# VH-VL binders against Large ribosomal subunit protein uL10m (mRpL10): the designs that were tried, part 102

Target 1, 224 residues: Large ribosomal subunit protein uL10m (mRpL10), of Drosophila melanogaster (Fruit fly) (q9vpl3)
Amino acid sequence: RGKINIQRPKAPHYERARVVAVTQPKYPELPKAKSCFKTRAERTQQQQENPYNEIIAREVRNWLDHSRLVAFFHLSSITADDIFRVRVQLHKQNLHLKSYGSKIIEQAVKNTRYEAIVPLFHSNHCIVFSPDPEKTAALLRIVRRVPQMVLLGGIVEETMLSRNQLVAYAQMPGLHAVQAQLVQTLSQAPGHLIQQLQAHQNSFVQVLDVHAKNQMNEETPKST

## First folded at step 7 (VH-VL)

Design e121 (from y85, 46 letters changed; framework fv_fezakinumab)
Fold by ESMFold2-Fast, scan of step 7:
Structure e121 (fold): chain C 224 residues (1-224), chain A 119 residues (1-119), chain B 111 residues (1-111)
Amino acid sequence: as target 1 above (224 residues)
Amino acid sequence: QVQLVQSGAEVKKPGASVKVSCKASGYSFTDYWMHWVRQAPGQGLEWVGIIYPGDSDTRYAQKFRGRVTMTRDTSISTAYMELSRLRSDDTAVYYCATSFYDWGEFDYWGRGTLVTVSS
Amino acid sequence: QAVLTQPPSVSGAPGQRVTISCTGSSSDVGGYNYVHWYQQLPGTAPKLLIYDVSNRPSGVPDRFSGSKSGTSASLAITGLQAEDEADYYCSSYDSSSTPYVFGGGTQLTVL
C-alpha cells in the first residue's frame, strides 16, 4: 500500500491524449475504405513514426535535460504494489522512478551524447531521475533494500559514470564543487561506461572482497 | 549521536486532547520517517501512525483515523502527535521512533511519554 | 489484539539456546523480508535487535540471530545471559491498511 499523494497533475498526458483525440476523423465509414486503410496501415508500419512514441520520447529528453542525476537499473520481477512503495520512498528524496520502452529510449537519445546508453535497455529496466545530485547517496541507500533493482550506471552533471564511479560519487562529503570535480575526474571516455557495466554485471554474484581487491589494485595484484 | 527527546508525562480527563512532542537531533530530521507507537500498561506495542517531516505527509492506523493528527516544526526538528477525544483506554506510554524507509526498522526510539486518562 | 503470533513466554537456563517464533500471513511475514525484532528491558523503551529478518545493528552481540521460513520468522538467542531477560517483539511491514504490525510479545525468563 504505502499510498502517499505523489501524483503530480496528469495534465501533460491528458493534453496529449486530447490533441490526438481531436485529430481523429469523425466521418461515416468511407466507401473503398479497405484499399485506403491498407495503404495507410502499410505506411504507418513502414515509417515506424508513431506520434505517441515521439511525445513520450520528448518527455524522456526533458527528464534527461532537467536532471542532474540519472541512474539506470536492471529490474527483476517485482509486484506493482512493491514497485509503487519504492517509487513513493524515492519521491520523498526528490528521486523520480520512470519506466520507458527500449524503442522510446532509443528515439529519445538518438543523435545525442547519451546514445551509448541504449544497450542498457535491451532487458527489463527502469530509470531514476533527480534535479539534485546530492541525493545519489540516498538513492543507493534506498536501492540497497530493493534486491530486484540492480544499479547499472548513471549520469551525474551530464557525465556518464559506471556503477563503481557512481558509488564513489555518493561517498563524497557533499560540497557541490568537490563532487563536480570528482565527476569530471572519474569519467574520461563514453565507451568506458559500457565496458564497466558489462564487467559489473558479471561481478554481481561475486564476493564483495574480490570486488574490493579489484578497486585497490586496479584489477592487478601486486607481485613482490 | 541520534537522540529523540520527548515531552513530559500528561494527565488528562476523558474527552480532552493531548499533544506529545518529540525533539530530534543527530541526524537529518527531514530525511527520516517519524513513527508513533503506544504501549498500554502491561500490554504490547501498537502502531499509531507516521509522518515524513520533509513534506508533512502522514499515514494513520485505521483505529486512530479522525482522532490523531501528526505535525512537525522543521525549525526546531520537533514532531508532534495530538490525540483527541481521549478515553480511559488511551492510557499508555507513547513513543516516537525513526526509520529511514517507510517499510523499515525503527532504528532509534524516544524514551516515551506516559499519558494517563482518568477522571 | 496483536496481528503477528508469538508465544507469550519462553524460558531457559544460562548458556542455553532459546528460539522465539513470529507467525503471520502472506501479506506481512510471508510477503516480505522486512521482519524486525525489538528487545524491551523492564521500564525502558524498545531497542532494535534484528532488522530485515537476520541483520544485526552495530552493538548487538552475534549470539542473537534471525531467520524466516514461509510465514514464520524466528529469533534465536544462544549462550543465554541474565541480562537477556526482557520482552521481545517482532514486527513486519504489512501491505494491508495498517502498514506496520507487531507481535504480542514474548517474555523471556532466564532461570
Scores: ipSAE 0.532, ipTM 0.775, lowest interface PAE 2.2, mean pLDDT 80

Design e122 (framework fv_cemiplimab)
Fold by ESMFold2-Fast, scan of step 7:
Structure e122 (fold): chain C 224 residues (1-224), chain A 119 residues (1-119), chain B 107 residues (1-107)
Amino acid sequence: as target 1 above (224 residues)
Amino acid sequence: EVQLLESGGVLVQPGGSLRLSCAASGYSFTDYWMTWVRQAPGKGLEWVSIIYPGDSDTRFADSVKGRFTISRDNSKNTLYLQMNSLKGEDTAVYYCATSFYDWGEFDYWGQGTLVTVSS
Amino acid sequence: DIQMTQSPSSLSASVGDSITITCRASQSISSYLNWYQQKPGKAPNLLIYDASSLQSGVPSRFSGSGSGTDFTLTIRTLQPEDFATYYCQQYDSTPYTFGPGTVVDFR
């Protein structure tokens, strides 16, 4: 890692972002939906409301179908600079952080096995995708340094897991047989998983509310 | 239905600055990538710049990099091109166009606005 | 950067003729090629996207073919309104690049 100690940083934040973006490995391309181009173009002319939503929904479905690891997070207020740094760290591990509107996610997962996850996205959120489930440990190590991202749960090898189950999975890196057995043992019905994930999200909101009230009573609230 | 109307093209001296505007209507502006394409008198088309719907990602042709800035105001359905340090070779009709997703398929175009850089 | 070339640079034709215009990319662009028509004093109009797909409202006499580096635009039974300049454009990668154009003139 051949840093030069006396060398100053190459650029301010936004210029650094551009340099890193140019040097980052190209993501695997999502398949283009060629068969419906004419219908899509005509619909855009006729309705004009939001044809872009359908394209993004298709992108979300493709990420879900081609990722063996999907992790769901609640996202608190975070600066563009901070989230960019997180994206860079995740990308080095073939982890892809994406943010989509709740309506887009609902459209993407409608009539799929993943429809049960929609309630998780009623508040500010983000999703991390990866084709490599062994990167779960790397994901959790990176996210531990980002207090604005709170793990809610995820999908590993097409099995829905709670936060605690993902943590358990992450503790068995490099042991494929043991990891496969753990996924089988920890699997739960989607309804029960969603209930647990919603409970965790609600508990987090309650903790934030109590903390805000406590800060207001003990100390003068920090300006923005 | 979809309409793009460019404005701001005028005669400018070399080294001067100019801002072009593109007013959009008839579609969900916030959801589209937007681009500027120029055409010098009697010459072909040259891509200039493109901007992400959320304005966080911008790309430029090498000939304008560092001199031009692309921006958008989604609340006003307006795209902008700020041109600084103008050169004679920047003389062209400037078109704004929509890009379907980030695929570079420019499906709707404005009428264009002429920028002349001359003393 | 991907360089685009078009052949011929100009051609003369009569109403009812069938014409072909070729476009070549300096490297493979799969099917990521558009064709545009531009009439004098007007903005370009998208005719074909994804090498062979007709844009809505474009007459069926227009067709595109090709993949990789070699592409063709064909206009069958040329009509008076087809006398224009035609451009190809790649969108495999930025910077997006256009061909130099082909002028179709009345014979």
Scores: ipSAE 0.000, ipTM 0.405, lowest interface PAE 19.3, mean pLDDT 76

Design e123 (framework fv_ontamalimab)
Fold by ESMFold2-Fast, scan of step 7:
Structure e123 (fold): chain C 224 residues (1-224), chain A 119 residues (1-119), chain B 112 residues (1-112)
Amino acid sequence: as target 1 above (224 residues)
Amino acid sequence: QVQLVQSGAEVKKPGASVKVSCKASGYSFTDYWINWVRQAPGQGLEWMGIIYPGDSDTRYAQKVQGRVTMTADTSTSTAYMDLRSLRSDDTAVYYCATSFYDWGEFDYWGQGTTVTVSS
Amino acid sequence: DIVMTQTPLSLSVTPGQPASISCKSSQSLLHSDGKTYLYWYLQKPGQPPQLLIYDVSNRFSGVPDRFSGSGSGTDFTLKISRVEAEDVGIYYCMQYIQLPYTFGQGTKVEIK
């Protein structure tokens, strides 16, 4: 049966159930310092302190620093051949699919503005990097045919965007100045976006690009 | 190209000791745990213990605690399992196995070493 | 120790037919990090065990898509959508959430 009743009363604890599942208490009976055995988690922590892990973490930071588009995906079970085919398709569009261990990602983003992404990597994941944010539409078109990859969110022009915001960004016409302006306003109140889009209607691309850059500079938070 | 190569078959009398070797190649030997698992004829898999070659930290199964010693020689990338006071119920194929961490663990197993304990 | 119980202990299947193996743990395999620490292994005659599935549902490299894992907490299932001759062997579930690591009794899969 798919339905109990027509109204199907809202489950008052739906959100609580999800939170409880994610925040289950940790057992303190085997503190790391006193444990005589090393679980998978402890092996991972020790490996994270290996010089090789620091080298890989620097590689991740380099990708983040040189990419204007970063997209995060949950990755369900997928064969090596299937992911290789996806990687080839993405590479043709200057989109680079990478997978890194969660501890390495944590090490790479700690003490950076991107530290908030760490919870996204508690399960199977992959990341797509590109120096070209205009490729967001191509990325979503390719992954639409890959049900094992589920978009979680991303970073465009150094601004963190939710899944819905990334989809909205991809649906803009191929006008890079308008898309850059949208990224800035998506991190602000919706009313401000309307005002900036109205300004765009009266400007040429180069004039708008200068205007957008000036708007972005003026939008730097200043407490006065 | 990860490979674990174990020593050859052993036949021992009850009360004797056996030392099985496991030579590792193709990965960083000191950075990954090595498990020892045995399988009696016609029976299932039984975990014996684990060693971390980087600091020689070990944990053993209760059934063999006190008569097993696991060691690692980092200069030759070889792990050893020394089982003493052998009994007929120690007759089994003994495997070494290692795991890598990432977004999935890669478990590589040695070919197995048959240890027969009989009089 | 966590006890792993498999059913059935043996099954004979006609090539191309599906097979299903159940695994039940005496304690939850869900860790506070959100991961469930359950492996599925296949041991072919005369060979060491080979990993099929890790973390309940993730296929190991090179494992055909006809193998799938599912489950949560204490109840887990391995399914083979169409059994082939090369799938003959003994299947084991294993928990690796706590020491000692423990295996199920094994399920022998044979071709009729």
Scores: ipSAE 0.000, ipTM 0.394, lowest interface PAE 18.7, mean pLDDT 74

Design e124 (from y85 with heavy chain S99G D102E E105D; framework fv_anetumab)
Fold by ESMFold2-Fast, scan of step 7:
Structure e124 (fold): chain C 224 residues (1-224), chain A 119 residues (1-119), chain B 111 residues (1-111)
Amino acid sequence: as target 1 above (224 residues)
Amino acid sequence: QVELVQSGAEVKKPGESLKISCKGSGYSFTDYWIGWVRQAPGKGLEWMGIIYPGDSDTRYSPSFQGQVTISADKSISTAYLQWSSLKASDTAMYYCATGFYEWGDFDYWGQGTLVTVSS
Amino acid sequence: DIALTQPASVSGSPGQSITISCTGTSSDVGGYNYVSWYQQHPGKAPKLMIYDVSNRPSGVSNRFSGSKSGNTASLTISGLQAEDEADYYCSSYDSSSTPYVFGGGTKLTVL
């Protein structure tokens, strides 16, 4: 409460402080809980002063810059043991499964050619990186056994591909396939790709809803 | 065109050592698992173990752990199954097979190596 | 040395459909979609017919189909032909001791 350091030999300017206090108008104060919200300026300052988030964002940018294959997945509930087994299988094929928070992804891709992917990460997600784009077929073959991981799309040779384009690329190994996919994708706007990737997320939700309804119907008391 | 070629038939006496081979061609040898499967005369298939040649990660069936050694030489695309001391009960056809998954489908099979152990 | 349970034999006539069952536990067939089926003709190496419960490798006839219900996987062969006469083995991953396990085998006779 007291602002004077009691070790100091100097007297405070008590008369000045008292004069200021007397001129303050008195209003009834209601008890206020501290706001759970911070001002935009305070949030911006905290983001700028978070060195950990910048270090991880730099790591994500490094993965993006040095990977010729990047694949984006929606990730449903999965046990630690199961995801560990998947990570080991991916690692044997030089595929690196990473999970980052949505704010870290946003910070990493802000002001880059990949900024359009940010909306994909509003739900549980993970990313697979590889320096070798020919491993796309291996990636899809591994993930086929992991129903909790649903492919949304990816980046091959710095070119954004929809789920269908990435699946098609996996079926056509070699440099000729890479060039064909790049030519086709080069003509597409980023907004079109995002619409396709969001449509796949919505299709996945619809598939889960249909399966849930079908299982509920199968459990009807008709079984005697 | 994927092919697994196994070494020829062997006739051995109990107590002798043996090493049989399985050479892969037509695929990336270091990107696929190689398993060994035993079939005693007139009996069913028994999984013995599996190896990933890229890093030599090896898994054994509990029934064969310590009884055999599985190895691979990626420089010559060849996997091996080895016994330090054969028993008469080791008489069987031995198949090698390759698959993409650790515990999954064996897409391609070798022709088999018949091992006969008798005194 | 635990094997998945298959019937020792099944038989059918040309053009008929037959089903071979493969029964395990929740730690193998029931717990995972890693069921494969192999066909073996006498004196020959096995051939993969079905993987991951219901998928067919390239070159396998669509007369062969796979399914699973609970702890039991099934291989169904429609339009039976003489060349289908063989031994059939199921296999699965087993999480309880990390082995990959085969069924005891089923001899199919086409008569």
Scores: ipSAE 0.444, ipTM 0.699, lowest interface PAE 2.3, mean pLDDT 79

Design e125 (from y85 with heavy chain S99L W103F G104S; framework fv_anetumab)
Fold by ESMFold2-Fast, scan of step 7:
Structure e125 (fold): chain C 224 residues (1-224), chain A 119 residues (1-119), chain B 111 residues (1-111)
Amino acid sequence: as target 1 above (224 residues)
Amino acid sequence: QVELVQSGAEVKKPGESLKISCKGSGYSFTDYWIGWVRQAPGKGLEWMGIIYPGDSDTRYSPSFQGQVTISADKSISTAYLQWSSLKASDTAMYYCATLFYDFSEFDYWGQGTLVTVSS
Amino acid sequence: DIALTQPASVSGSPGQSITISCTGTSSDVGGYNYVSWYQQHPGKAPKLMIYDVSNRPSGVSNRFSGSKSGNTASLTISGLQAEDEADYYCSSYDSSSTPYVFGGGTKLTVL
């Protein structure tokens, strides 16, 4: 959320705001509005932590910390009515569909073990959370009927899984020992796992005939 | 193994009440929608309605809204289809079936309950 | 009810291929990828043969395939066998007045 005036009816003039609680992120004080300064203030805020983004990022971290199942999807154009129906159906299975901006996701996972997932969110995306990893089969059954949602991968019991590994997990019986053993086995190649998640995301983008980015290619110096 | 077992055939007179049942086993009864489909003699399939047993959320076909009541008892994994007053036109085979994603398909079917309403 | 449009009957000989059409509108077949096909033998409950336009449940022969173009879905049965003789129904999600709609049904005759 990016609102500057939290208290709508009682907001004073655009004079310098008083210093708020020390627990809040540092932000610039707003002077009386004028066109040139408005653009400058906006630029300055982009260079510093936005307190409103941090509040939402904390919400995302709470979902990650309290969910034993997290699934990542690419989301194509879909009507509000259609996604609402999907959300309701998922909710009946204790599956919670959430959508957050890529900047917020980046802030939420920064300096955590999940930071490697950031590249998955450079395109339109959504995330499904659940405290119950046994609902993975239910999740995959529901979303296969929503062509606008394409599975990229997920996290089960704090272990990152590719699309194929998550599908394999969904096919296992609901015995805790068997499921735990599968997760341990699938977690044995973390470098290849991250590469597979990124490759699947890029392959999906290509199949949908969307544009690949041209900026910032890896450079290996050859000549000196 | 997923199985739906329906109650036995019924022979009733017009104006009588009736409640037929469909018991699910081999799956989590409260996690899937269950629906009712009617087939009149020599006719095609007609969707009647569906219910989600976990919270009793029920949706009816417009043709059957107000004509029948669909309910479920999650403690005994049983869904019901009920008439307050039967008509001769209610003579048909009635199937129950599970569907995973609402409104899309019926995955597993019961054997059917034949209801005959005669004067 | 307004049902999806299917031909009343279709016929073929053993070993040949046949196609059954199912035509709706943009609010059902054309608008969503939620088309299913059911097979029903006389006196038996229907059996799901195809879901999500082209997917087969476990245990359904790969001789059965589904497709969709615009407002028309199709069920194709290759290598016809005597056991395929049955009534076939299509169905779709409907966003207009009823959340689910069946086709009128097609009787398949072999031989």
Scores: ipSAE 0.007, ipTM 0.487, lowest interface PAE 9.0, mean pLDDT 75

Design e126 (from y85 with heavy chain T98A S99P F100Y Y101F; framework fv_anetumab)
Fold by ESMFold2-Fast, scan of step 7:
Structure e126 (fold): chain C 224 residues (1-224), chain A 119 residues (1-119), chain B 111 residues (1-111)
Amino acid sequence: as target 1 above (224 residues)
Amino acid sequence: QVELVQSGAEVKKPGESLKISCKGSGYSFTDYWIGWVRQAPGKGLEWMGIIYPGDSDTRYSPSFQGQVTISADKSISTAYLQWSSLKASDTAMYYCAAPYFDWGEFDYWGQGTLVTVSS
Amino acid sequence: DIALTQPASVSGSPGQSITISCTGTSSDVGGYNYVSWYQQHPGKAPKLMIYDVSNRPSGVSNRFSGSKSGNTASLTISGLQAEDEADYYCSSYDSSSTPYVFGGGTKLTVL
């Protein structure tokens, strides 16, 4: 968290700069002067550093470590009332919708096995956490009606799953053994799963493009 | 598998109280919303309200807010619709329905309870 | 609580295709993909035919299809059959009031 939209005083510097410009000697700008201005700006930025960034990063790590289901979504523009309704409906199923800045996510997952997810969060995003992996089906039913949330992938029982693999997991019967077998089979090829999860950037762009085109084409008949 | 069974038809006089029921079976009663829909004779469907039995969170349509009470008893998987004082205009068929959630999908419907309120 | 506009009646012959419209605003039909369609035969409870604009529940004939363009959703019934004769209601999420609103209903007559 930073001090957004807080302006620093600048008027005194303007008046002083005008006087100095008229009277300054022929010698070019001193490296010291530029260094001092840079140092002052750096000191000002350091004074604005929010110490809560590390606290929030620890919260994210705690959610990742204590959730057996983690789902990653792209989030398009949505009203506060609509996201609140989604959050309430998810919470009734023990699904917890969280949104964090990309810098905080990067800080939280740096030097952990989760670092591979960082590329998924270079645009607007949100994450759903749950201690219950059986709630994956409930999650997908709820999110089905939220066109602003696009599933990118997730983690189930510490195994990274692509969007298609998460959908397949959700369609399994309520038998724990069948679901555990699927997770075990998928975990036998971790390199491939990470590559597929990163490939979701292309699939995600395609889904957004199709979604945008479908919204535009809904106004005209389709010639299929 | 999923079934909603409603209480029988009622004939009442204006000013009387009434409580009708809807019993759910074949699904997790506490994990899904259950709603009430009214249909006056020869008229269309009107959404009345919805309840989440797991925590009794209840939402009403503006037309029915304060006119009826929706409740649920999760120990017997039954939802209720109640009037403190009936009016002749309350004469209608009342349906209960179970959606996946509060945003429009009613997958399963009860058979309906006919409520007649007259002199 | 009838905010959605449907034609009062529509008719067709067996084998024809018919379309029923459902018009709302940007706060309901136009703003969300939460449009459902219900079929009601006389003396019976409604049956869900379409949800989320274009999805069919298991057991619903593929002759029934749904679509949406702007503030108007449409139910299309192809290969019309005598048993399709019923009242059809649309519904949608409504962000301006309680989360649910029905259309006025359309009586389909199969001639």
Scores: ipSAE 0.014, ipTM 0.504, lowest interface PAE 8.1, mean pLDDT 76

Design e127 (from y85 with heavy chain F100L W103Y F106M Y108V; framework fv_anetumab)
Fold by ESMFold2-Fast, scan of step 7:
Structure e127 (fold): chain C 224 residues (1-224), chain A 119 residues (1-119), chain B 111 residues (1-111)
Amino acid sequence: as target 1 above (224 residues)
Amino acid sequence: QVELVQSGAEVKKPGESLKISCKGSGYSFTDYWIGWVRQAPGKGLEWMGIIYPGDSDTRYSPSFQGQVTISADKSISTAYLQWSSLKASDTAMYYCATSLYDYGEMDVWGQGTLVTVSS
Amino acid sequence: DIALTQPASVSGSPGQSITISCTGTSSDVGGYNYVSWYQQHPGKAPKLMIYDVSNRPSGVSNRFSGSKSGNTASLTISGLQAEDEADYYCSSYDSSSTPYVFGGGTKLTVL
C-alpha cells in the first residue's frame, strides 16, 4: 500500500472512489450497489458536462419542440437599446427573440433532425421562435428595418427552409393547411421556377380540398 | 453462484426472424447492465449495445442501431437480442455479459450463442 | 473498421515477457483511465484480465500488468506459460459513441 491512485472519480452518494495500492488488497466479492442505475463511464461523462449548459440546452429543445416557426439570423454589432426595441416589436406579434451560445445550440440539436443547423451558429447569431407560422410575414417586415439582423434561413412546420424559401413563404395566404403543403413544395426545389409555379397551383387546389375536407375530418392529400 | 446462460445455437435462412436469450442467475438482475457482444467467424469482438433491466434503458452501438432490438424480461431475469430479418452477414457468435463491480467492464460472460445464416 | 489499433500477432517463448499495445485517440484511450483487457481461448467466452488501465480482478495472475502512456495502453505478460496462448482484446470508454469500443485483437503464440 505505498501509493494511492484514484483512477476514475465517482459521484459520492452512488459510487465510491477506489484506492489502488502497489500491493492491492483483495476485497471480498460484493455485488454492485443496487442504487446505481448507470454505467461508470456514463456517470463520468455526465460529470464532465457543464450543468448550466444542459439546463439552457433543454430550454432550447423546448422552444424548438413547441415552435412551428423558427428563424435564424446573423447578428452584427447592435446596441442594447436597439435590440430591446426590436424584441418589443417582435413580442407584440408573438415572436420571441432568443440568443444562445453556439455550444449550447450544438448540445440542444445533437442527434435530432435539426443537427444540420449547427454551422449557422459559428458566428454571432440570434433565433426567433413562434408557435404561429402565419407570423413569418410580420417577422420579415420587422427585421427588414434592422440591417444588423441578416436572415440565414429557418424551420417552418418542421421543414428546413433557405432565406429565399422563407421570403416566398411569407407571401402565401394565411391558411395553415395551404402553408404546410406549399412549404413541402418550396423545400424540394431550391429556386426552380417551374416548381414555384406548380406550388402556386397546388396551393390553390389544396385550399379547395382543405375547405371541403374540414367538414369531413379527412386527412390532407400529400401530393404537394 | 453468479452466471449468465444463453440459448442454444441457431441455423436460419436469410429473411427469417430470430430472438436469442440470456438468463441471469445468482445476482440482482434488475440492478446491473447487460451487454451484447458480437464475434463474426475468425474476427474480433464488436460491442452491440447494453440494457439496464430495471428501467429498460437501452443504448446501441451506432453500427447496430436499427439492425437489432435488445430487450429484457424482469420477471424471468432474461435479456434478449432480436432480429426482424436476418442476413448472411449476421452469422456470428453472440455473447451476453454483465459487470457486478463498479468498474463497468464485463466480468461475467455467457457461454455464447452461435447463429448461422445461410441459404 | 477497427476502433482501437492492436498488432495482429505477437509471439514469445516460455519464461519471456511480451507486451501488447492498444492505440486510440484522446476521446477514448488518451482521455480516460477506462481501459480493459480480455483474454479469449479458442471456443470460449472472453475473460476480464485488466480493468481501469492497471487493475486486476480477483483470481488473475500478477504476471499480467497494464499501463498507459498518452493514447497508447499496454498489456504486459511476464513469465510466459503455454496456457497464455490466446487472443487478447483491449477495450476503452469512448466519448464519441457508446460507452465502450474494442480493439481488433492480438493473437499470442507461445512456442
Scores: ipSAE 0.000, ipTM 0.387, lowest interface PAE 14.1, mean pLDDT 74

